VHH binders against Oxidoreductase NAD-binding domain-containing protein 1 (Oxnad1). Designs and how they scored, part 18

Target 1, 295 residues: Oxidoreductase NAD-binding domain-containing protein 1 (Oxnad1), of Mus musculus (Mouse) (q8ve38)
Amino acid sequence: AVCTQAASWGLKASTLRHLTLASIIKSRRKTDHLERTASVLRREVMAAAKVCEITHESPSVKSLRLLVADKDFSFKAGQWVDFFIPGVSVVGGFSICSSPQRLERDRIIELAVKYADHPPAVWVHNKCTLDSEVALRVGGEFFFDPQPTDAPRNLILIAGGVGINPLLSILRHSADLHRDHADKGRSYEIGTVKLFYSAKNTSELLFKKDILDLVHEFPEKISCSFHVTKQTAQISAELKPYVTDGRITEKEIRDHISAETLFYVCGPPPMTDFFSKHLESCHVPKEHICFEKWW
Below, E stands for the ipSAE of ESMFold2; O stands for the ipSAE of OpenDDE; V2 stands for 0.75 times the mean of E and O plus 0.25 times the DockQ between their complexes.

## First folded at step 4 (VHH)

Design b30 (framework vhh_gocatamig_d2)
Fold by ESMFold2-Fast, scan of step 4:
Structure b30 (fold): chain B 295 residues (1-295), chain A 124 residues (1-124)
Amino acid sequence: as target 1 above (295 residues)
Amino acid sequence: EVQLVESGGGLVQPGGSLTLSCAASGFTFSSYDLAWYRQAPGKKRELVAGISYGGSTVYMDSVKGRFTISRDNAKNSVYLQMNSLRAEDTAVYYCAKEVYEISPSGEYTYFDYWGQGTLVTVSS
C-alpha cells in the first residue's frame, strides 16, 4: 500500500496524482488483521484472559486491562496480540502497551483500542464489560529485547496516533530496566530513550500522564517531545514545556543519529515510510531501524 | 487559519522561464509537505511537483529536468522554478499544503488547495 506521503519519496507523478485524488475523495484500503499479518510469526500459546479494568484514555480510545493466568503466556515489549472474541468471527489485532514485567508481576496486560467500524473494536467499545473473557495469542517482530551482553543502545521512539501503543510498551520496559539497575545494580545497563509522539491535538495524545511520570522519574535517561498538528484549545501549563506545534521534523531525528542508536517508528504508513527512508538515506543500518505500520 | 498565496505567474514565450512563489502563514511551515498542482482548461487538476518537510522532491514525468521545486523555511515560502516552458504547461498553478488528520475512522494524509492560484500562459 502507498499513500500521498510516499510521493515525496520519488514516486512517479502519475502514481502521485492517483494517490492524491483517492485521498481527496476519501478512498482508502482496509485489510483484515489476519490477512495483513499472515506471514508474521506467532507464539504457540493461546491463553484465556479476563477483563479486569476498563478506562477511557481519550474520547475515541478505550483501555482494557486483562488478567492472563496462564504462566506460559509471555511477550516482548512492542509485540501485539491476536484478539479472539466469543461470538465474533473477525479476529482483532492490538498492540500490548504495558511492559513484560507487569505481566510477570501481576499477570496483567494492557491494550488501548481506538474506535472503528471493525467488529473487534466495536465489541471493545460497545459490548465489553468487567469479567468478559477473550483468548489471546502473541505475535509480531517489532520489539525491544536487549540482552545482558549487548552494548548499551540509545532508543529513539517515533509515534503517530495510536502507534504510541507498542512504543509505550518499549518505553515502560526501558523504565523497568533502569529501575532494576538503580535499585540492585544487577541488571545490565541500557542507554537513553527519547519519545517523539505526534497527534492532531493534545486530547488525542494518549498516556500523557504515564509518559511524563517516567520522564520525571528518570530525567537523565528518559525524555519526550509531543507534537500537535491541529491544536485549537489552549495547552495546559503542565504539558506546555513538552509540546511543539507541527510535525516531527527530519532535523530533530537526524540530531540523534549515532552508531549506538536504535530507531523504532510506529504510526500511519506515510510517517513510517518517510522516517525509514530518511534514516536509510543518512546511512543508518537497516538492523538499527525497526518500524510497524498501521491503518 | 491556514493561508497560501501564490504569485509569479504571467505570459511567457515557449522556451522561456518563470518562478512561482507561494507565501504561507497560519501553520508551522517547516513541519509540512508542500506541493504545486496545475489545472488547464478541460483537464483534471494534476500534481506537478512535491517537496517533503525534509526536502525530498518528486516531479511529474513531463516536467522532470525542466522544473525545480524548493522551499525556504526561514521565509515560509515554497517555489517552483519553471524552465523550457511549453504550450502544454499553460494552466492555473496552485500551492497546496499537506493535511494530516487523525479521526475516529482512522488517519489520513492528503493535499488541499489553499488559494486562488496563479495563471501561467505559454504562447507566442
Scores: ipSAE 0.000, ipTM 0.138, lowest interface PAE 13.7, mean pLDDT 80

Design b31 (from z42 with Y53W S104Y Y111E; framework vhh_7z1x_3)
Fold by ESMFold2-Fast, scan of step 4:
Structure b31 (fold): chain B 295 residues (1-295), chain A 125 residues (1-125)
Amino acid sequence: as target 1 above (295 residues)
Amino acid sequence: QVQLVETGGGLVQPGGSLRLSCTASGFTFSSYDMNWVRQAPGKGLEWLSGISWSGDSTSYADSVKGRFTISRDNAKNTLYLQMNSLQPDDTAVYFCAKEVYEIYPSGEYTEFDYWGQGTQVTVSS
């Protein structure tokens, strides 16, 4: 069922009461993706994958397209992969930002990795080349996978920073379903999708062109609002209609609350905590508020 | 190069108040989210509160909600924690922490870095 993903998989603030200062410092340096997500369900398939394209989404974020020939490899929009690198003992964790249909059609998934002083991110930014081989395993319970018999739901996606990655997968999947619905052979409907995406400035808003292409393709079904909190450069004419100065507000989100609305939140911990608690205080059912928490 | 200096601790009676300060240098303070954490004698570390870089968003641990208030003055590179209705179990060393971003499956994860030396708070009659 959709929105069963509101879970606490990582180290919570209450758990920190049991750690010494030395222990938390070790946790910060030694906690890797596998340790943090040890309780999260994984799919059984371990698939080989080959890097077939490398691009930059911003100065700090590199995108990889990975060819996954194994037909048993599959995922739901919003899920992530364990990223196993030959010769690197630390396992990466990266959300898939492409759609499930892209995998079905082309055997391609897309990952977007922000630079960090952490071995998997360092490898992606400094060592990875075309034809580099990795192994992947799908995990996560943060996903959007509506079934034909489900009542249509409206989606509100709230993204901060690289939290856009799994939400872009959900947005792209929604677009795929709208195309399928327009095809008479797949006549089930989903509701509207609105993305709220916050970053410090427009250069740190990832996938702007991809997002706006979807808005343009489905203007009655897909909409977006970009939020910039420290914009100093001038905003381009193309982006200006979609950009709001300042943070995503409680009022903006409240205006979208209804019995038919599902909320997906992915961003820094303060943002995730803020919006999930705000939505609960507005009596949105917990099963309609989807997020993952690693802290 | 990054320095965080906590001050304002001391001995206070139950029900009393204290205001902690953290002075930051070596980085652009106004660009980073900041946090307060504490460590009680013989116990582990506990996260207490966080504030966004702009001051527009705050969050609190359940143990301190309604009693503690986090704030910041970006012009002075200073983070504050106003502590009211102090209880004996608030006795701890209080630390100022800068947030560090990590990439994880569900998006960005924030954790603590650039810990200060701490300031001792003792709540006793």
Scores: ipSAE 0.006, ipTM 0.192, lowest interface PAE 9.4, mean pLDDT 81

Design b32 (framework vhh_7z1x_3)
Fold by ESMFold2-Fast, scan of step 4:
Structure b32 (fold): chain B 295 residues (1-295), chain A 124 residues (1-124)
Amino acid sequence: as target 1 above (295 residues)
Amino acid sequence: QVQLVETGGGLVQPGGSLRLSCTASGFTFSSYDMNWVRQAPGKGLEWLSGISYSGDSTSYADSVKGRFTISRDNAKNTLYLQMNSLQPDDTAVYFCAKEVYEILTGEYTYFDYWGQGTQVTVSS
């Protein structure tokens, strides 16, 4: 607006937003998943899937478990699906947060969907029921799929908001590989993985129990650091050792830079751009920086 | 209670220099990006400069690039703006602002805390 005057700085936070600088606010139009990801590689298989479980991960995030009977349907940890809903013309895009081994064993994938005024998200939150049928197609070039002959690599996972979804898939896959190494005596070894996960407060951190269960199962291989930027409630004793007040710092990330380290960054565009550019400025090779933006 | 207190404003002649300071309390200063914003008499807010929480990255509006330098001292919880080659149109109230990143939405939406401002007047 023209001629904005100095306002009362004692206004409530919600009212203070009216005083923000529109010209410097970084906003991006939310577009359809297909338009935004038009250049991204898809697998050829289109598979039918049936909703077999619905849970609430938080007040704003609903998790679906989908049974995918088609044996030709497969994915790599970190990939997402095109989500086709009968009667809905808009195609959804949702990262798979379960592991590839879960699909191989049980024919199940897990999606976690944040509420939005976008038709696929509205359908998941308001219309979806047990036995609802959808069609799925796997896409994405953001994945972790180590081969037995590969040199061990350490992973640094940097998650913001719902960007935890594909990183949880990678974390779960890493745990599956460590479990296979321990139990089945595979000859090759997988490196360590550390997750940095940021949210406003602990109640907005998704999958805390699932993440900590993996840290406790593999304490020498899997670690995590939760970051909270606006924590007002008391942090539980169980979480306190893993929670840092304040955002994920460039220094913390720089401390993990080495020739053996791969970085996976997933979250909103400003966060993914920020950390990806920072790593590039530190001369980390582009092939060692994997990133994906979720709106 | 979050507080940002700006100091260092005053009257200066055209071509002169001033250094503004902003002292932060009530939050972990080293964990947040900080910004300088000004408001000239009868005009809207103008963003001037930003600095990352570590101090490794800085950005500037075209109107001040080459004349102003943003810096921070995390050990002292202090943000600085060095202003050189001041012009009459730099006359404004200068605010420091703490940046909020809306993690779940993925977009910077606002500055959540502002100082009370410090007046800079450039005149002969």
Scores: ipSAE 0.000, ipTM 0.166, lowest interface PAE 13.8, mean pLDDT 80

Design b6 (from z42 with S104L; framework vhh_7z1x_3)
Fold by ESMFold2-Fast, scan of step 4:
Structure b6 (fold): chain B 295 residues (1-295), chain A 125 residues (1-125)
Amino acid sequence: as target 1 above (295 residues)
Amino acid sequence: QVQLVETGGGLVQPGGSLRLSCTASGFTFSSYDMNWVRQAPGKGLEWLSGISYSGDSTSYADSVKGRFTISRDNAKNTLYLQMNSLQPDDTAVYFCAKEVYEILPSGEYTYFDYWGQGTQVTVSS
């Protein structure tokens, strides 16, 4: 897990990349998901789920679609699940990247899991098959759940690496709300949403097609900017209009600051700390800056 | 409660040597990879060297390879940087940094979570 956002707090990305590839994949003590998140609120429902589809988002990331028949199981966009695997003593934690409406309509949630030498990730990548059964419990206080009577808010989503997972859920939920407004003729409205998504290169940007499909469906409401810090291969013609060379800058984010804007940041902790501190220094209220701290 | 304290900096002439030490407390030192990073006046941070939790693996930036040696003493909770053949452009504040590897619901991350306050090294005649 090399994070290119290290460049944002003053370390050279090439130097940290060398260190990361050379030394950090060795056996070390890792924080247990349940222990790290012990103080985080859970929903009471423990639901059985069955794997109904497996796809590869990249060579290192598998997406699982899980059928959750229990109608009492629900979540808010941006939340995650405790992931209980029969025969595996370690409990996984995985952000839901699908929308709440997908669950309501199809009883499906989607998880995207990067390979790691950690029992839940090893199970997903090496042992999980169609019809495998797991148990799920929803947790997390990082979410977007606007009500019809709320004043419309603009969203700025700042994603680094696999931090796209919960932000894709929020993006998909926003799109669902725009479809509902158009189809049902509701007076309910939400503002615009813009995604800033940084990775080392375009091959490490997950869900590019899904994201661009939403941009094309709602061009006046949804926009995105992909940032690549170490692109060496040619960028495809389809992606070029959406890709910026270099890191997500403080100036780009500052241009979106207003009383009506909510900021959601998900990526490695240095990135989260950098942007949350920058936004606070620009007098954005803390309640308008949403991120989760796991330590 | 986690603390990293660097010592051993100072003024040295070109061609001279210094040995920096970083004393760690508040965590299990032997379980974490450690790093040295510097910041020259008016410049950004530059990573110099890393060492695995066991001490068995080391890595170096090209600018210091062959001149600097990283080592650790897990029994003493201490990280070292032996600096030889010092040059004026080695003038900087030197920091030790603790490396962490985290698995979060969003995914897998590696970063530096704690840094010392730094020790000044000045290379001048």
Scores: ipSAE 0.366, ipTM 0.705, lowest interface PAE 1.9, mean pLDDT 85

Design b7 (from z42 with S104T; framework vhh_7z1x_3)
Fold by ESMFold2-Fast, scan of step 4:
Structure b7 (fold): chain B 295 residues (1-295), chain A 125 residues (1-125)
Amino acid sequence: as target 1 above (295 residues)
Amino acid sequence: QVQLVETGGGLVQPGGSLRLSCTASGFTFSSYDMNWVRQAPGKGLEWLSGISYSGDSTSYADSVKGRFTISRDNAKNTLYLQMNSLQPDDTAVYFCAKEVYEITPSGEYTYFDYWGQGTQVTVSS
């Protein structure tokens, strides 16, 4: 499908000029989600959601499953939500890590929130309980939403740290499409998907089991490479085949360049800038290099 | 334009001391956490120490804890690293790095957006 870089609309020209100037000066103190993403397209629906399951993905990351009864609420894999908490003046922003088909079947979305000294994250970790109610609005222009008439595309997903969240949504959506294609009744074919995911060590790699379950379910369609930059503990036997010591290299990514390949990058800004510039230098079309830029 | 310039490196004997300085320009120095990182010959980058934007909080790698002291002077836009009890394995190029903390929908990121060119420290008898 078509991948777009960060865009802004629904704002007057004067408002866009002011936002552009503020973005250029980039104060560390401007960390408010609504201010940072003010120029990003939102969907019209604001939906009530109820917490129906709480789990820990790691000691520092809490996963919420939210029941969204409003059938007009929908999203594309890779998008995020504005997260409105009753009694909390600060609005959170969290990427959806579940697939669009999970919402269609179960009316559930999944968010994964790392603990941080920021009011929405503090609320998720310290105050949120089963049946807590919030309001959600979908935003974002970083997504994978292929249409049946589109030519099949291969995906390369490059994740750093918490940037795995929207890429896991894309990976899960791709798996759903492969499952639909394998089942009788669909001519909708998607290419292969490979995830490159880097963190300091294996304990900081999120969703390892979920990712490997998809690799094992579709070994000819889905693959992954975990990269660790500061591993001191021994790596478990089940992870060893998938783990490489050191950074994701330009050569590894370059081996996957083709006219049919889309690249999705989500991670720290230096990583996003590094890979997007490298891919552009290799003459990958700009519309095949997908990332959100807030800096 | 953002610039970070390190000075104070040089040759020192084991057990000696050096004070590194990093002068910042082109951004509001007092609004950002700052760090010191080194790279020994033929090795990767090693983070050494960090200081909060206010100067109230500091952190250190185990390899330098108790020997090195990070400090800053926001009025002078200058970051310092006082290095005591230097050892031959402290021989490296020392970089100051500007830290950015960002909150995005995918999560929170802490990263270094600007680095100095580095200053060489050689500990040898």
Scores: ipSAE 0.295, ipTM 0.618, lowest interface PAE 3.4, mean pLDDT 86

Design c10 (from h29 with S101E L103D D105L L106I E108G; framework vhh_8h63_2; at its last look DockQ between E and O 0.35; V2 from the best seeds 0.00; counts 0 for: pae E 8.1 > 2)
Fold by ESMFold2-Fast, scan of step 4:
Structure c10 (fold): chain B 295 residues (1-295), chain A 124 residues (1-124)
Amino acid sequence: as target 1 above (295 residues)
Amino acid sequence: ELQLVESGGGLVQAGGSLTVSCAASGFTFDDYDMGWSRQAPGKERELVAGISYGGSTYYADTVKGRFTISRDNAKNTLYLQMNSLKPEDTAMYYCAARPGEYDYLITGSEYDYWGQGTQVTVSG
């Protein structure tokens, strides 16, 4: 009888352990920002920053504008920050989506953070307020920083989901250079930029208005194609000319391959791996392919 | 809680056919990429086949032309039809799930969730 009771308790404990174990059987992919980016060089400057504006880009994505008074703080379009939160031991990693010129002019950078059950994202969505203070350090080797002596190059930007963030920085930087060339006649010329941006549906496409404003300002230099993989709702009249049903395909990218073209790919690992492999198979030099994986 | 329950494994003679199934629950099945991985004794787990939420498929070179992956979103069920089975196909077969990402499949074993497996043994 005692043995029967012990066996019964053992079986019940085993059942509970199996339920707990099922929730533990998940990917061992590195999601810690510092560990994932341990080999990536950082700038030396640690800058204080203050939240000066909070907006929602979508129901799941919150945008922060941060005032960075330290004039030694600088970045190149496409780079990210280590995001240090007082009282939070986990360090966030967020791409800057604003342009370098915005920082130079206004001392402002912009970050866009998708909700996740991860302490930095939880803090941004649930605890962050106007005047909240954080510390920032710039990192990343995924950037576009053309020099005056460089030959003009065309850019193909391929974004998936929040991978739009660093690519929007590159797109905005390109627009700043085109604007300086047109208005001041003193910036160096750069080639055309085409953005391919994929999401499940149009409501998940971030920065649609900002992107289309740049397309309309520079129609000969900037173009875009939005791709939706699971659209159920009606697409607005304003977006229909820019939206394609289905994933971004090898065929759509192939026509843009040339010696003068640079490719920037940012999105989840399956998408970045797909395009990196395809471009390498087309003999695009590795120096002309920049990629970064997020989340 | 996300759950994956495999069934349909068993003993089959070389050259035979077998279908294994995976019943999924606790998540929006039609938003997930699904896959089949296998592990033989003393070997690492390998991805055999994958299918995206959009229906794109991947097959490992070892099974191309012999295995077919399919899904039934109405029934929350994943299938692997295995034809021309070889003794080398003997393994525990695991159902795998990963949130879909713009209709691009991974070709490695980096899925987020796995079932407990179903044993396939090919005599020969």
Scores: ipSAE 0.592, ipTM 0.775, lowest interface PAE 1.2, mean pLDDT 86
Fold by OpenDDE, look of step 5:
Structure c10 (fold): chain B 295 residues (1-295), chain A 124 residues (1-124)
Amino acid sequence: as target 1 above (295 residues)
Amino acid sequence: ELQLVESGGGLVQAGGSLTVSCAASGFTFDDYDMGWSRQAPGKERELVAGISYGGSTYYADTVKGRFTISRDNAKNTLYLQMNSLKPEDTAMYYCAARPGEYDYLITGSEYDYWGQGTQVTVSG
């Protein structure tokens, strides 16, 4: 009687570690500028432009100066451009951060482009060089373009992050208007301009030097308040008087409400919505509230 | 790689409490806005609560006063304390993240990254 000892091969249950590939569902942000702005007015003129300067404004933002030779090319402070890149099928949308007068004088426009996983932005950051050629078309209804016969207005500019770009154009234009009024006797007298600019920290405040230069040039007319929400580093002595730790508050904005004051808000949608609603709740006329949602 | 891993879901009786957690990895947690969304069967995903990188909080009206969102940056963990739970709170709860830029919370589903979710079931 051969007792065949059945060797019970213990099947080691291979714990299939279900590597649950946490599929990070990326929300498809509508990244198509043309789609987002399909209903927005554009100028007919498409102009060739040549990159003549590239500057790193921050680790994530590059500024481009572009020479636009076409004399028919013009814009109003606060507008953006369709940015056509040869060989790139996707059209970029970038706010102009230079003044209209600079274009008239120097045939230069300035764009500041934040890095994004967007082909035009990628091109600007990774492929754009001096003498690169692009095509531009101006668009947008967010602008400040006072006429000589217009009543003097005060401006409150509320910027968030890269939303500073169109507001910087407006600020620069305002400075130009001050200069023109003082030097050339242009009839439009702009009121005071105050910029509220919010960023995570001082390093993320774009064009802070340029902004301060304008404040110093026009101390009675132009002012700025930088707001940082997560400042860890020491703030430079130069910036310290202008920097507030914390968000732009409703109160700060409310204190500037008057019948003559125009509000320009540009930043992330939540910020834009927040201040727009606040201003409306304060019975600021809608026509005095200009806002652009930065995507 | 950015990862969001929810935990703490389960079955709870109406009126009970539950805390769900989200472990974040692969990014600088303290630079991100975080949120909780939920999706009930047959319903659209809705934002329940949000917390900015700066600590500002948002709550949907349906959960206001009952839920508390918090974050522990040292632990890279997001929490949602849920009190006074109702059967209507039954849903898959998703942790959400987006790069924080302005310390303003988005009232909506405009987060960039989502976890796999944790199921919360409230029995009547």
Scores: ipSAE 0.373, ipTM 0.723, lowest interface PAE 1.5, mean pLDDT 89
Fold by ESMFold2, look of step 5:
Structure c10 (fold): chain B 295 residues (1-295), chain A 124 residues (1-124)
Amino acid sequence: as target 1 above (295 residues)
Amino acid sequence: ELQLVESGGGLVQAGGSLTVSCAASGFTFDDYDMGWSRQAPGKERELVAGISYGGSTYYADTVKGRFTISRDNAKNTLYLQMNSLKPEDTAMYYCAARPGEYDYLITGSEYDYWGQGTQVTVSG
């Protein structure tokens, strides 16, 4: 109920001013997300947002659903937000895991935040409550935003850990494009999409049901492969067909190399660097390899 | 309490071999990525070898083909076999650990816990 009421009322301009000015000044004085990403392009819009839902995705990952009433706020699938918290001098950086169409339709974005001993993550896990207010600014060059005249492309998405977050945004956007094409026939015609998602075990794979729902909606266009490297518990019958024991192999990735394939790689730097180096050594053009590191 | 205790360092002639080891306690060893870093006088620490919880290995180019990292999960012990040693390998060697989350290691991997180190000196 709170989310629906807040959507109709908008957000106060004074809240935006108060939240953004103090946080911006303090964060520029420290080595933090802003300093680490200083050379990355940002959109100019800063928007107030309100927490309308909090859920636990895993013992270490908490998801936020944020209402962003400002119609000028927009993002491309795969991008992240600067996350400005009142009273917290360090600015967070969190990838958006929801689709741009979800924002367009409902004014909602979703973030999934892994616990870390770092002030924005601590706030999300220990202080954040329903109706908490923050300010957001979109940034990042890791995105999939095809135009109707662009060449058709197949996508290979390679995820590790919370690196799934921007790739889930891209996967959801891809599903939106398939729905739009089926309904109207004029939208960008995306090719196939395959997600490779690696974790230690199945309990650490985030968003399993969300991902499988998309696979089941578009079984000829969207597929996934979950890779677990130290599974000890029984794997459910529903998951078994999608789970492989062991890491994502170089051979599996090589089988998808073509002129029409784009690669999106996101995860901890060791994984991201491993796959981006491998793809370059296989002569995949650099402009067809997109990667994002979260250290 | 997490502890990492290195041993096996010493003085060795160029071209010789040496094994250093790291005894680990206070955590579930099988669930951790392990590594060896080194620091020579006046230099920054360098990760020279790593082994993930799943057994994948990494080696810096300067030691590839000469060093072998291994782990014995039954003994909670990490090893580094160093062959064909060069004077440039002289350094304090540190055992490193972090919780395992993925099965890939590369140059510059960040670790959470460190031992006190064992000195390796290569003469000559």
Scores: ipSAE 0.012, ipTM 0.405, lowest interface PAE 8.1, mean pLDDT 83
ESMFold2 (binder alone), look of step 5: mean pLDDT 82; pTM 0.827

Design c14 (from h16, 17 letters changed; framework vhh_gocatamig_d2)
Fold by ESMFold2-Fast, scan of step 4:
Structure c14 (fold): chain B 295 residues (1-295), chain A 122 residues (1-122)
Amino acid sequence: as target 1 above (295 residues)
Amino acid sequence: EVQLVESGGGLVQPGGSLTLSCAASGFTFDDYDLAWYRQAPGKKRELVAGISYGGSTVYMDSVKGRFTISRDNAKNSVYLQMNSLRAEDTAVYYCARDWGYSYESLDEFDYWGQGTLVTVSS
């Protein structure tokens, strides 16, 4: 049970009569991040952090850049934080979108929070300002952390909705390693990375510019395919080459299955369950499939 | 282009059985999740059962153990086997296609069939 964004299941009683069965079941689940992730390993360090930049990635998603002065605070690409807010009893859970190298260089991490009526998300969207102070603790076992002696592996990243957040961290980390490798002898040799990212429409695809900047910087090593399931607006000329109408299908990932390929899947439970089971049916070893459910 | 055509509805006595069929055309059937919804007079549509293209299933609590959803990819068809039918199962049953990632919202389904009426009475 992993949370990449604060989820709110606080539905009014009258609303429940008009929901689908699956939505009603979902609304009965624990909404507390700490309860949902009680069995997930945490790092010991509890670090103070200060909001140093606030931007809107979309109308419903706000990005925070947090300065973390504590040099003992560190994370692996794909991990999340427990997010402690002074005066708010509910603890948030948010995946780190930035790379470990950004933290090492600038002491900054980036979080992207979708609006929900859950207290930590409400605080981020309605009360958080520059210089607001919070406390952070790293957790999670969904990460990419290759070692210098490891054989190069290709990555296939499959993202749905805000499940892009930890996968963007992994993508950015991969780009950092490719950039350092270009400096000859500074970093590990790693394989290629391909991102499959699904949302209802292009406006709900987060970080499009950041993702395409990496594709253009490393066209031989990084590629992407955006999928839109309910697009009604016209797609811009810049995005058209990267956008496919419809879901990410088995046929689209088939050619990427090999002994040297690792799969990272992050998105809603139906999506993560589908791709996990499909990859297992194609005889991909379980240790080559990493997934994290978002809801 | 995309069509979903339901059949198999009819009159049945309490405790009886019916099999509903949904024939699909105009899309790559194997790549999509399918679901059965129902709507009784004066009520909203509700999810009865869903099946992913990978074969995973979900059911409404009141039909678990009585109804079985299945698919036949070679025939481009999805089925709902209904056993031990009750008067409360009386409704128009609709076949729906989904983009494949959620059974949670009616908004996730982009195509509906015309429906088939199931009446459970003596």
Scores: ipSAE 0.012, ipTM 0.217, lowest interface PAE 8.8, mean pLDDT 81

